VH-VL binders against Large ribosomal subunit protein uL10m (mRpL10). Designs and how they scored, part 265

Target 1, 224 residues: Large ribosomal subunit protein uL10m (mRpL10), of Drosophila melanogaster (Fruit fly) (q9vpl3)
Amino acid sequence: RGKINIQRPKAPHYERARVVAVTQPKYPELPKAKSCFKTRAERTQQQQENPYNEIIAREVRNWLDHSRLVAFFHLSSITADDIFRVRVQLHKQNLHLKSYGSKIIEQAVKNTRYEAIVPLFHSNHCIVFSPDPEKTAALLRIVRRVPQMVLLGGIVEETMLSRNQLVAYAQMPGLHAVQAQLVQTLSQAPGHLIQQLQAHQNSFVQVLDVHAKNQMNEETPKST
Short names: E, the ipSAE of ESMFold2; O, the ipSAE of OpenDDE; V2, 0.75 times the mean of E and O plus 0.25 times the DockQ between their complexes.

## First folded at step 14 (VH-VL)

Design hc17 (from gm16 with heavy chain Q99A; framework fv_anetumab; at its last look DockQ between E and O 0.01; V2 from the best seeds 0.00; counts 0 for: pae E 23.0 > 2, placed apart)
Fold by ESMFold2, look of step 15:
Structure hc17 (fold): chain C 224 residues (1-224), chain A 119 residues (1-119), chain B 111 residues (1-111)
Amino acid sequence: as target 1 above (224 residues)
Amino acid sequence: QVELVQSGAEVKKPGESLKISCKGSGYSFTEYWIGWVRQAPGKGLEWMGIIDPSDSYTRYSPSFQGQVTISADKSISTAYLQWSSLKASDTAMYYCARAWDYSFPLDYWGQGTLVTVSS
Amino acid sequence: DIALTQPASVSGSPGQSITISCTGTKSDVGSHNYVSWYQQHPGKAPKLMIYDNSNRPSGVSNRFSGSKSGNTASLTISGLQAEDEADYYCSSYNSGSTWVVFGGGTKLTVL
């Protein structure tokens, strides 16, 4: 088996994320930055109305099965220009930024070992896929300049890793050190991923609730 | 009774355009996809691409992307395969086939259209 | 470009059982791929014999069976008959892509 025989899967491009079923993965395409800004409600509605949900779910399953690195992020408000620049930097490293609705993810992972990831997609999110687990460090270097993308966890070599485990994995020197660590089952209990998602979501919700409460107080008629 | 009837054999010169057809009958045309398969003389089967006739969404094999255009007219239950500029290497038998979705199988096949491209 | 590998030819005597293999590189014939088998007589269009690894379409003899284990799919023909002499193709997803490929084909000769 030569290194030259190793082919990286190309990301599917989406001209219309709601309509596109199967794309040609052998060439890079301009990222659709605006699709990353759809709210959870909008994505859920679009999924219910999209006649090709099962086709898109099969695409997600193929990405999950053919990517040795998958990273999950919470996505805060970000400009289209900024997310486009991030997508370009990621693409140069064969890292493919995608966003899918929660119903599509549920269909894609139903009856698989990945079912524990479903709660990650009930908030505004994005996913990065890559065939190259060695690119984890590059991914984290690019994203550290993007505070709007908050790492939740990932999958490396079909093993689910928490946020802290993925960061530690990225800091491991050399390919041989990574192989030794991957031989050990670096699995996390499914409940740990759910708890970490809830903690991250609760933190963001608490900040938003304080802001909304302050805004409501300013809107009440007062004589004070 | 499901049938796919293709247009007749074609003899063309290099550089000419061509559009061949595949008419489906005996089923709901828009509920299934139509795939195109090439077979060069004495060679095996090559998947070219597929179309969903309901909205004309298409996918191509990387080997055929930009080489052909797949289209459909659902009002007459017909799919098409077309070339803007034929090459001698396009000489082959071309089959259309009905697929359940983008992952097929191809459960019913047309009779084939022989395309010959020579000077 | 990922290939499905089939033997170029197989042969058997009438009444025997034979098996045609279809082996993918990496995950072409993985657990999440649909494998189909097609029979093609000379000058005729292919005919679907097996879909989803092991299912027979209506009208296909139960002498034809399919299976898949790991990266290898198999078509088994029991009770060989002269009319089984044909070319046989497997088809599945290409690993790392979202399209399907055909194997190179296997010529079955009934002795």
Scores: ipSAE 0.000, ipTM 0.393, lowest interface PAE 23.0, mean pLDDT 73
Fold by ESMFold2-Fast, scan of step 14:
Structure hc17 (fold): chain C 224 residues (1-224), chain A 119 residues (1-119), chain B 111 residues (1-111)
Amino acid sequence: as target 1 above (224 residues)
Amino acid sequence: QVELVQSGAEVKKPGESLKISCKGSGYSFTEYWIGWVRQAPGKGLEWMGIIDPSDSYTRYSPSFQGQVTISADKSISTAYLQWSSLKASDTAMYYCARAWDYSFPLDYWGQGTLVTVSS
Amino acid sequence: DIALTQPASVSGSPGQSITISCTGTKSDVGSHNYVSWYQQHPGKAPKLMIYDNSNRPSGVSNRFSGSKSGNTASLTISGLQAEDEADYYCSSYNSGSTWVVFGGGTKLTVL
């Protein structure tokens, strides 16, 4: 099935059944050493987990696993009609605008290389997913007409990029191989995303620095 | 080399019309937007508005909505700022500057056009 | 809705570090909106010194650094030099009002 066309099911029941059927209970990128030991706090957290949050968190992980383009936005007050028009325009380009609670995002990316994005979602936010990274230029053209949306950054080919790096990526249309090489080059630049996260959540900056640096350098092949 | 070149200084009387220009070079003109910023004598910077030269989409600050018109001609890589009827209070230095959109920084600036409106 | 607040003036001696603050609201200088800093010498156009809170354009001295915490952004100039004497403006996009706002400007004097 590989790289399934990402579309949100209209029916919540279908979405729930789909996520459960596809996703095994697992944390992507979970360190093996950590999974060998469970603290009392980790056990208590698991027992108090909201079942609906875990179902939606699995949906988010599924979107992340099947999207080569993920873009993060702050979303100011906007009418239902206006956001619906944006969603329709994006959908025509195979771009899928989703909104999830901050706790669900945190749960979805916990113990993954993307954990550093959590501070971006402590305010009103939305996320755009796509299986096609070449749609980055189309995405940015559409959101340039939506003054209530502010681009924060994104993930392209599993590499975390600042908003400026996303713009640079969008300005180089071409063969997918060329764009993948560009993502590798952009991810080696100074950590703009880390700086943004530090500005928003300075009380946790040291922990975020470690996670973001590790995630931004994930492109270096360790082993296949 | 990215460069924005503005038209020369203007001396006008109240009630006259005026159109000043900003020509971009060294980059794809339609890929970036052009913003206009006003600076009254001895005062700070005021954002007036911005244009996407690819389709002439504009967005104005409320203070300047209906007071000025921003336009662009992509065939000659030039943006314009226009007044139908000047007032003495329009006396200011006017800058054009390039931005990706309204939420991004103004990264390259023109040299400025001084507009003096007096009787 | 409200303009960004900067001190009217700041002064320092050569080699000293100085900081200029820029205070806004949740909608402009809040946790998800970016701040830019511009330097303006008398009779010249402004020059972008810092963008997206803390990034420097090519050609800007590493003596200039930016930071942001909550509703307050700061521009810090280390190793102050005579040529740094200028007016400094902060700017942010206000996602609530949907236009760009500037601070009132800070005159830096190198004594």
Scores: ipSAE 0.738, ipTM 0.881, lowest interface PAE 1.2, mean pLDDT 80
Fold by OpenDDE, look of step 15:
Structure hc17 (fold): chain C 224 residues (1-224), chain A 119 residues (1-119), chain B 111 residues (1-111)
Amino acid sequence: as target 1 above (224 residues)
Amino acid sequence: QVELVQSGAEVKKPGESLKISCKGSGYSFTEYWIGWVRQAPGKGLEWMGIIDPSDSYTRYSPSFQGQVTISADKSISTAYLQWSSLKASDTAMYYCARAWDYSFPLDYWGQGTLVTVSS
Amino acid sequence: DIALTQPASVSGSPGQSITISCTGTKSDVGSHNYVSWYQQHPGKAPKLMIYDNSNRPSGVSNRFSGSKSGNTASLTISGLQAEDEADYYCSSYNSGSTWVVFGGGTKLTVL
């Protein structure tokens, strides 16, 4: 009675092995939990020309057209919660944080004056929109506390600004203050000019008077 | 000077409703958030929730969700914390605090409102 | 409830330097979230002492300093004085739970 070696079962006869192989229930491979971490890039690539993209592109265009302040940021490993936090903070300042796919941005700005911004959107990015350019300082104050947000540049009053230029802009006194200063400076200019012009005229008149007096003195005959 | 002034101490019975207030002054009330913090006798600080007075957006700690209502009246720079039905376990000091955003920092605090719920 | 972990008590003599630790998780202290510290004297409201890990509000003594490393934030009080005797609380935002968390508090005794 051959000791059934439970540890090394004899391979079944070829025919039996074939039947067993064919009758083995093929359990569908559990869908490999595709790591939910589809890179934003992968998500963006699957965005086929969906009518929805056109709608979003229009929205982006609308934001661009109605914003006097637009700031572009690179996002580096920021969590959804962090984004939310920043969004709320920005919202309080009437700053609107939006994120769009690169393709959507490209579509939105195609054949527009904003086409130059496309190169800024090669990675994870977000855009902050505001109708108020005076909020630039507030924006920078908020994002300084968010190291994951890297300022790339922006548009202020339809002018494209570099990062450094935006920072400089934020440090400038408000437009009204600058305007006031300009007006003050301009108001002083005419006064100074008039004074200078008058000074020369007065000097000239004085010289002429002296000359006239000297001539009169020479014509007075020394009465002997 | 920034100041948060809370309503006075309350003595209530179980089942009663209560609304306490926190009035902000010395700053733009709508530019900051108001948080509420509970401190039971001899215990630590507990985050209850926070409100943006500008639009009354409110967030609650899970422990306090549905247990209290946080509200604000921006016209009078006042935030509120209210209970529909008090419990003995609600006996605590309640602080309001100004928050820069929905979380931090809590830079100015009210003096606290002591709520005592006893049968 | 998710709480930050603090020692229950710390003690020191006048003039000494003491450190209070606040240990959290990767979702709060260990994340990009900021830590704040509050001082509370008996019967008084808490006072902000440190915000954003290491910043002092106006009016807070330079004896108070904050730091953060990994999942642990630290409050250091140098030149300990009798007036420093109080409860100290750390706080942070927890990204996982999406709300503010406090430490359990540390009672500082000045000997």
Scores: ipSAE 0.063, ipTM 0.613, lowest interface PAE 3.4, mean pLDDT 84
ESMFold2 (binder alone), look of step 15: mean pLDDT 89; pTM 0.924

Design hc18 (from gm16 with heavy chain Q99D; framework fv_anetumab)
Fold by ESMFold2-Fast, scan of step 14:
Structure hc18 (fold): chain C 224 residues (1-224), chain A 119 residues (1-119), chain B 111 residues (1-111)
Amino acid sequence: as target 1 above (224 residues)
Amino acid sequence: QVELVQSGAEVKKPGESLKISCKGSGYSFTEYWIGWVRQAPGKGLEWMGIIDPSDSYTRYSPSFQGQVTISADKSISTAYLQWSSLKASDTAMYYCARDWDYSFPLDYWGQGTLVTVSS
Amino acid sequence: DIALTQPASVSGSPGQSITISCTGTKSDVGSHNYVSWYQQHPGKAPKLMIYDNSNRPSGVSNRFSGSKSGNTASLTISGLQAEDEADYYCSSYNSGSTWVVFGGGTKLTVL
């Protein structure tokens, strides 16, 4: 195995390795020390028979159940350095940026009140969790400088909100009675919420397509 | 209050194994990482590595990778630093310290464990 | 380990201000805003004084302040007091590796 290790490329830079470690799924129910004594075949079999997906799905359910603020984002291509800076800024505000595969999200929310969010995760995505809904304003200020992250919607105090509704909530952080009233009022048309969230995602895709086409047209004459 | 309590001083001979401990209390042990820092007599601080107790994920300084093992037992809120074979050059004060989720500032420090390796 | 560059010693009189520099490279001090400063009295564990270049933990006097410009971070102590006499260490992440790097340390003498 020395030959394979000798031929292996160098470890990534510290920031890159750190971002990978932070974004990788964690297994709190299965400490790494326990898994490191198993062969690759045994680890693969454990993933197949008792897949890590169920452990991570339970982690996702725990985040959803114990977070009073959950925000959903479409994530376009972003450098490791940029996403690292965003994660650090968010973490200092008790905002936790997580990325999970769509199958894990579907498994986590299937047959729960959150099942309606599954269509949001068929493209590249990330989720921000926080126990503190007062941090919504801080979240939006940080993300405003990150064009690669597009807000799709969220959940505040167990109520699903569209992008516009979440933005409106963020503008009233010191008024608990008014905030509660706003959340209640905004949840009055639940049938339209998913359509609104899907429309935002589709609109974003359309904007990306137009931007890509315009960039191609602009770049063509400049490439000479 | 938050406290990190380390095991007592050790006097060892070259070639012997050693495992020292760092017990956290007053906070949720699995929510913070534990770093290890070495200070040779009369010299400065050297970062050795870090562990996430929630999944036992470890990262080492290149200078210490393969020379020490960092581990943790979350059931008793304790992190460990271990040598398979001590050298005289391992003589130093060893500190454990709490880190905010991955090499953020070391905000609370243990009292230190003095390890002396001599013939 | 590769250490960040600090002056070996600095000195000052009670009531004056002193500054300790910490010089790294583009891959550590210059690459991010995560410089920390630690105070260590003889025979004691280090104490965090500054984090993220300029933030103070609760319980740290506002006489201690931090700043960064390019590849150099600085710790400034105003209204110098006898109890400030200690060793001071800076630290930063190294984006070119998987580890944190400390400065060589600065001995502060209060005259």
Scores: ipSAE 0.006, ipTM 0.432, lowest interface PAE 13.4, mean pLDDT 75

Design hc19 (from gm16 with heavy chain Q99K; framework fv_anetumab)
Fold by ESMFold2-Fast, scan of step 14:
Structure hc19 (fold): chain C 224 residues (1-224), chain A 119 residues (1-119), chain B 111 residues (1-111)
Amino acid sequence: as target 1 above (224 residues)
Amino acid sequence: QVELVQSGAEVKKPGESLKISCKGSGYSFTEYWIGWVRQAPGKGLEWMGIIDPSDSYTRYSPSFQGQVTISADKSISTAYLQWSSLKASDTAMYYCARKWDYSFPLDYWGQGTLVTVSS
Amino acid sequence: DIALTQPASVSGSPGQSITISCTGTKSDVGSHNYVSWYQQHPGKAPKLMIYDNSNRPSGVSNRFSGSKSGNTASLTISGLQAEDEADYYCSSYNSGSTWVVFGGGTKLTVL
């Protein structure tokens, strides 16, 4: 009857409150769209949250528009100190680590060419932005040492790349360097080496094409 | 053509030291990690650890931490697995394989080095 | 270390289809799309057959396919051939420990 001890089980009071809440004879939340009555708190929250989300979505869109390198990561449980250290290392390379809610990302890319990235953000995530695509190699070298951050893919020069394609991109020399290598190689005795380079170029393109098609089939279903 | 070539089979006595090698070719050796995988006779694959040859960063599985040393010499594109004092329980096939990072597969494998520790 | 569960053995007849399961936890198979499958013939090194759950490297037959549902990844081999007889291992990224885990392996016997 009366109060006895400090360890008195909380469960009975909690269970009673829960049962009462569940058994109340009221409409579920589904009729919200047709209901004329909303609480002041619900109205105020809806109004305030929508404008805020739109503002942050515009910020994300601005980052996407002004970055020539965008990389997407899955983020496992990581301490604030550890992520701060990563952010500092990235910032030294003009790489900007940002985290946004999935709903904000969806709003930012909806009706844009980048709408296909939305499924990447169903779990905990972060994004790295940079105006300099040459920083891709530096980015991947830093993130490789952070097991909690796993590369999902990216956008380079407005082109969407799978994680395997982004890794391949980081390993590619610039066009000028490739041409210089060919000139130096060709200045030596020609023959099987020329055929080998041509075969490697064809194989590299084919491998990227196969990986791209396989990645699309896995992460983006062809239908539904 | 990417290729990983491992050193030949070894027969050792308990207490002896050993260092086996894994030489990479056909790719930029410092751009990929080398992982080591152990397979005891008639048993499955066991993950041992990795090395990044660019700066010799290593990470070991808990069961192999302190039991072996992984090292690399990037000037000759070679990774190493070594024991200071072999035990009979170290008898196994040891594979090296190429890996980009923790989440990527082991895409190219060496042929394996059989280490036998007995008599 | 072994964190993933595979059946010790599976068998099938030539021309049939078989499936090998690989069951993990939320911290490996369930949370990530980074399951790989390796084929090992007796006395040979393992060969990568599937990566990132369902992708095939160049040179791997399209008879091999991978899938994942919840905490279980599956390797399916269609049109079984005698040369498919081998040990098959799954592997996954693990966010909780050592960052790489293998399955115990499955011996496939073709009738």
Scores: ipSAE 0.539, ipTM 0.761, lowest interface PAE 1.9, mean pLDDT 78

Design hc2 (from gm16 with heavy chain Y57S; framework fv_anetumab)
Fold by ESMFold2-Fast, scan of step 14:
Structure hc2 (fold): chain C 224 residues (1-224), chain A 119 residues (1-119), chain B 111 residues (1-111)
Amino acid sequence: as target 1 above (224 residues)
Amino acid sequence: QVELVQSGAEVKKPGESLKISCKGSGYSFTEYWIGWVRQAPGKGLEWMGIIDPSDSSTRYSPSFQGQVTISADKSISTAYLQWSSLKASDTAMYYCARQWDYSFPLDYWGQGTLVTVSS
Amino acid sequence: DIALTQPASVSGSPGQSITISCTGTKSDVGSHNYVSWYQQHPGKAPKLMIYDNSNRPSGVSNRFSGSKSGNTASLTISGLQAEDEADYYCSSYNSGSTWVVFGGGTKLTVL
């Protein structure tokens, strides 16, 4: 009854004790008069030409340049309180959760070795940065309990890794030399990783396209 | 339902080894960490350490580092606390409890294992 | 390393409200909102009563509430009942050490 799939990274006992978002009945609003006001999408498009976007893009480039661990996530619907708790928990492990608009990400990585990540951000997303790649295991531990965050891939020691490769890196023993060797081994086939990231991303985009098409072609229920 | 069941009471002599257990049920055992808490007779709670059963990684309180070993066998959903050589000062009630991470509470507790060490 | 500071005992009468304090440092209680409270009856395992300063697990009476101000967290029990007579422990994560610290415990007597 009005349950939604928003969970917290805790036992069912106090997950249930926390306020769960409940969908309340909403009365239909009367149609608004025709307006010349721009839609939210149109205002967002105007902001994409705002010079302040370059300042924020420089901050993103700085995070990318100074982080030895970067992880990319698809972010499903999540409450502000829940994402704040996740952000605080990650911060304790020197993991910094950031969310930026797709156009800002595009500006930040354009003409860099990381340009291939841009399509990952066509939908709702977030990024986790850390100067410490040893925190990859802690990161994956924390996000295992946040079903709204779906790992897409990442960058470790300036090497792009798929989801599976990042998981493999996290499972290595606490020997830095062994972990460095793994990263080199995983990156020895030029283009293979990019192809895997693009294939995963294309599958995700295809799923989104099917979902959007189904929503657009949905018949309105006759009973309400 | 979530439950942690601990092994029965133990009576030992100083210098003997001991391994006590904590079996989890009603949840995915590898998805939560198991913490160990000591309570000396008539005293308060002391956090000893924690284990992640998925990879057997451990973290100990400085007071217990090198004094005990925490381990786990995920195939039987059981965590262990062990001593190589018991001391009379190890006499206490020992609790295991489920903990998602260091910053999260101990949400479900075992019934406790009383360890008595006397000569 | 060092236990959080709680009063050794507190007492009240049925129907009254009592408050138990838990004082730590800027690296534990003062640094975050992750204070927990546990209730322990004689001969029983502790039970989680409050987590993240003020949240109640399922099945815990709304008579129990938590708060925090600076380096001091507080557990308040309203409408005191005989069954509330127990030992109460606060607990906090220490962000500097990545380990858990408990308070010394408070014995609640319902007179």
Scores: ipSAE 0.007, ipTM 0.440, lowest interface PAE 10.4, mean pLDDT 76

Design hc20 (from gm16 with heavy chain Q99P; framework fv_anetumab)
Fold by ESMFold2-Fast, scan of step 14:
Structure hc20 (fold): chain C 224 residues (1-224), chain A 119 residues (1-119), chain B 111 residues (1-111)
Amino acid sequence: as target 1 above (224 residues)
Amino acid sequence: QVELVQSGAEVKKPGESLKISCKGSGYSFTEYWIGWVRQAPGKGLEWMGIIDPSDSYTRYSPSFQGQVTISADKSISTAYLQWSSLKASDTAMYYCARPWDYSFPLDYWGQGTLVTVSS
Amino acid sequence: DIALTQPASVSGSPGQSITISCTGTKSDVGSHNYVSWYQQHPGKAPKLMIYDNSNRPSGVSNRFSGSKSGNTASLTISGLQAEDEADYYCSSYNSGSTWVVFGGGTKLTVL
């Protein structure tokens, strides 16, 4: 048997303020960054006025630049109450759930090493940011109970990881040792590192494209 | 290192209450969910439900919703499965198991608790 | 409630290969690469043999392999040995009201 929730109960102002405060990001945000519903006028202005889009795109770049953990998810239809509950639990672990339009994402990552992620955002999506890569395990534990969120992949310490690689990273004993390996790799000659990062981007895009196609077209590869 | 240890076999009469346990050791108990799997005599595996020990969030399979209660005590790294009133049809082997990621492969299993309900 | 479809039994001779099928729907086996396979000997707890369709845990023989095509996943055991005689269960993640669904099980006999 199930329960039907046909309405949201009202809470005292002080309790509502506390809940709202818990969901507010502790991480740096750009001016005018708001999680409120956008009016029709604001959406129309955003579409025709590039400076406004660039402000939001810069907010996305700020999240990418200051986050050592970025996880990408496909998002199926979910109720406002359910996503709010997820956001609260993620915030408790310094994990910040954000959603941006595909055009904004494209503008944010254009001419950067992250440009390869654009194809992920052609369908319903959301992104989780954190300054702490140690929280990858906590992130996956929380999203396990949210069947509407499907992990596509992520970025850890500026390295693009497929779904399987990110899951493996989360389950490794001694995350400190893994971080040390990444630091050692990053200290190698720039020419060699650039080739490795480009290879990771190409591999990451291919894995994510296959996964996204499987979700959209119900197409399943025989291996992986 | 990683181990799930379950409580011993139980023999009960219909209508009696029962609580069985699953203790995790060798890992951070609150980092992993704990699932419960039932296997009736001579039958296959049935998924019952799961708990997140960090906040006691539970999710049950429809067949077991309202039939059992799953709980956990993170201070002693122990998960529980309980019945308020047992039925003869509850006779089965009960396993606890740890999914290692969000796709739910169950990488470590308890040894099982045999529950026999008869008059 | 929902169960994946497996053959009740399969048999093979030592040294041969056998395959066990596991058929579901587009919402479980067909949509995701999240099929697992378990081996259970009489009186013992199940052991994870394959996860995410084709990945093998450390310590599992390379004679065991997994694959998936559409709504059907398959476990293949090559170089069949007497110790492989057991019950085999498939499992899939299901994003609906049931997060995990098991197959009915297949008894493998080594003749």
Scores: ipSAE 0.026, ipTM 0.530, lowest interface PAE 7.1, mean pLDDT 76

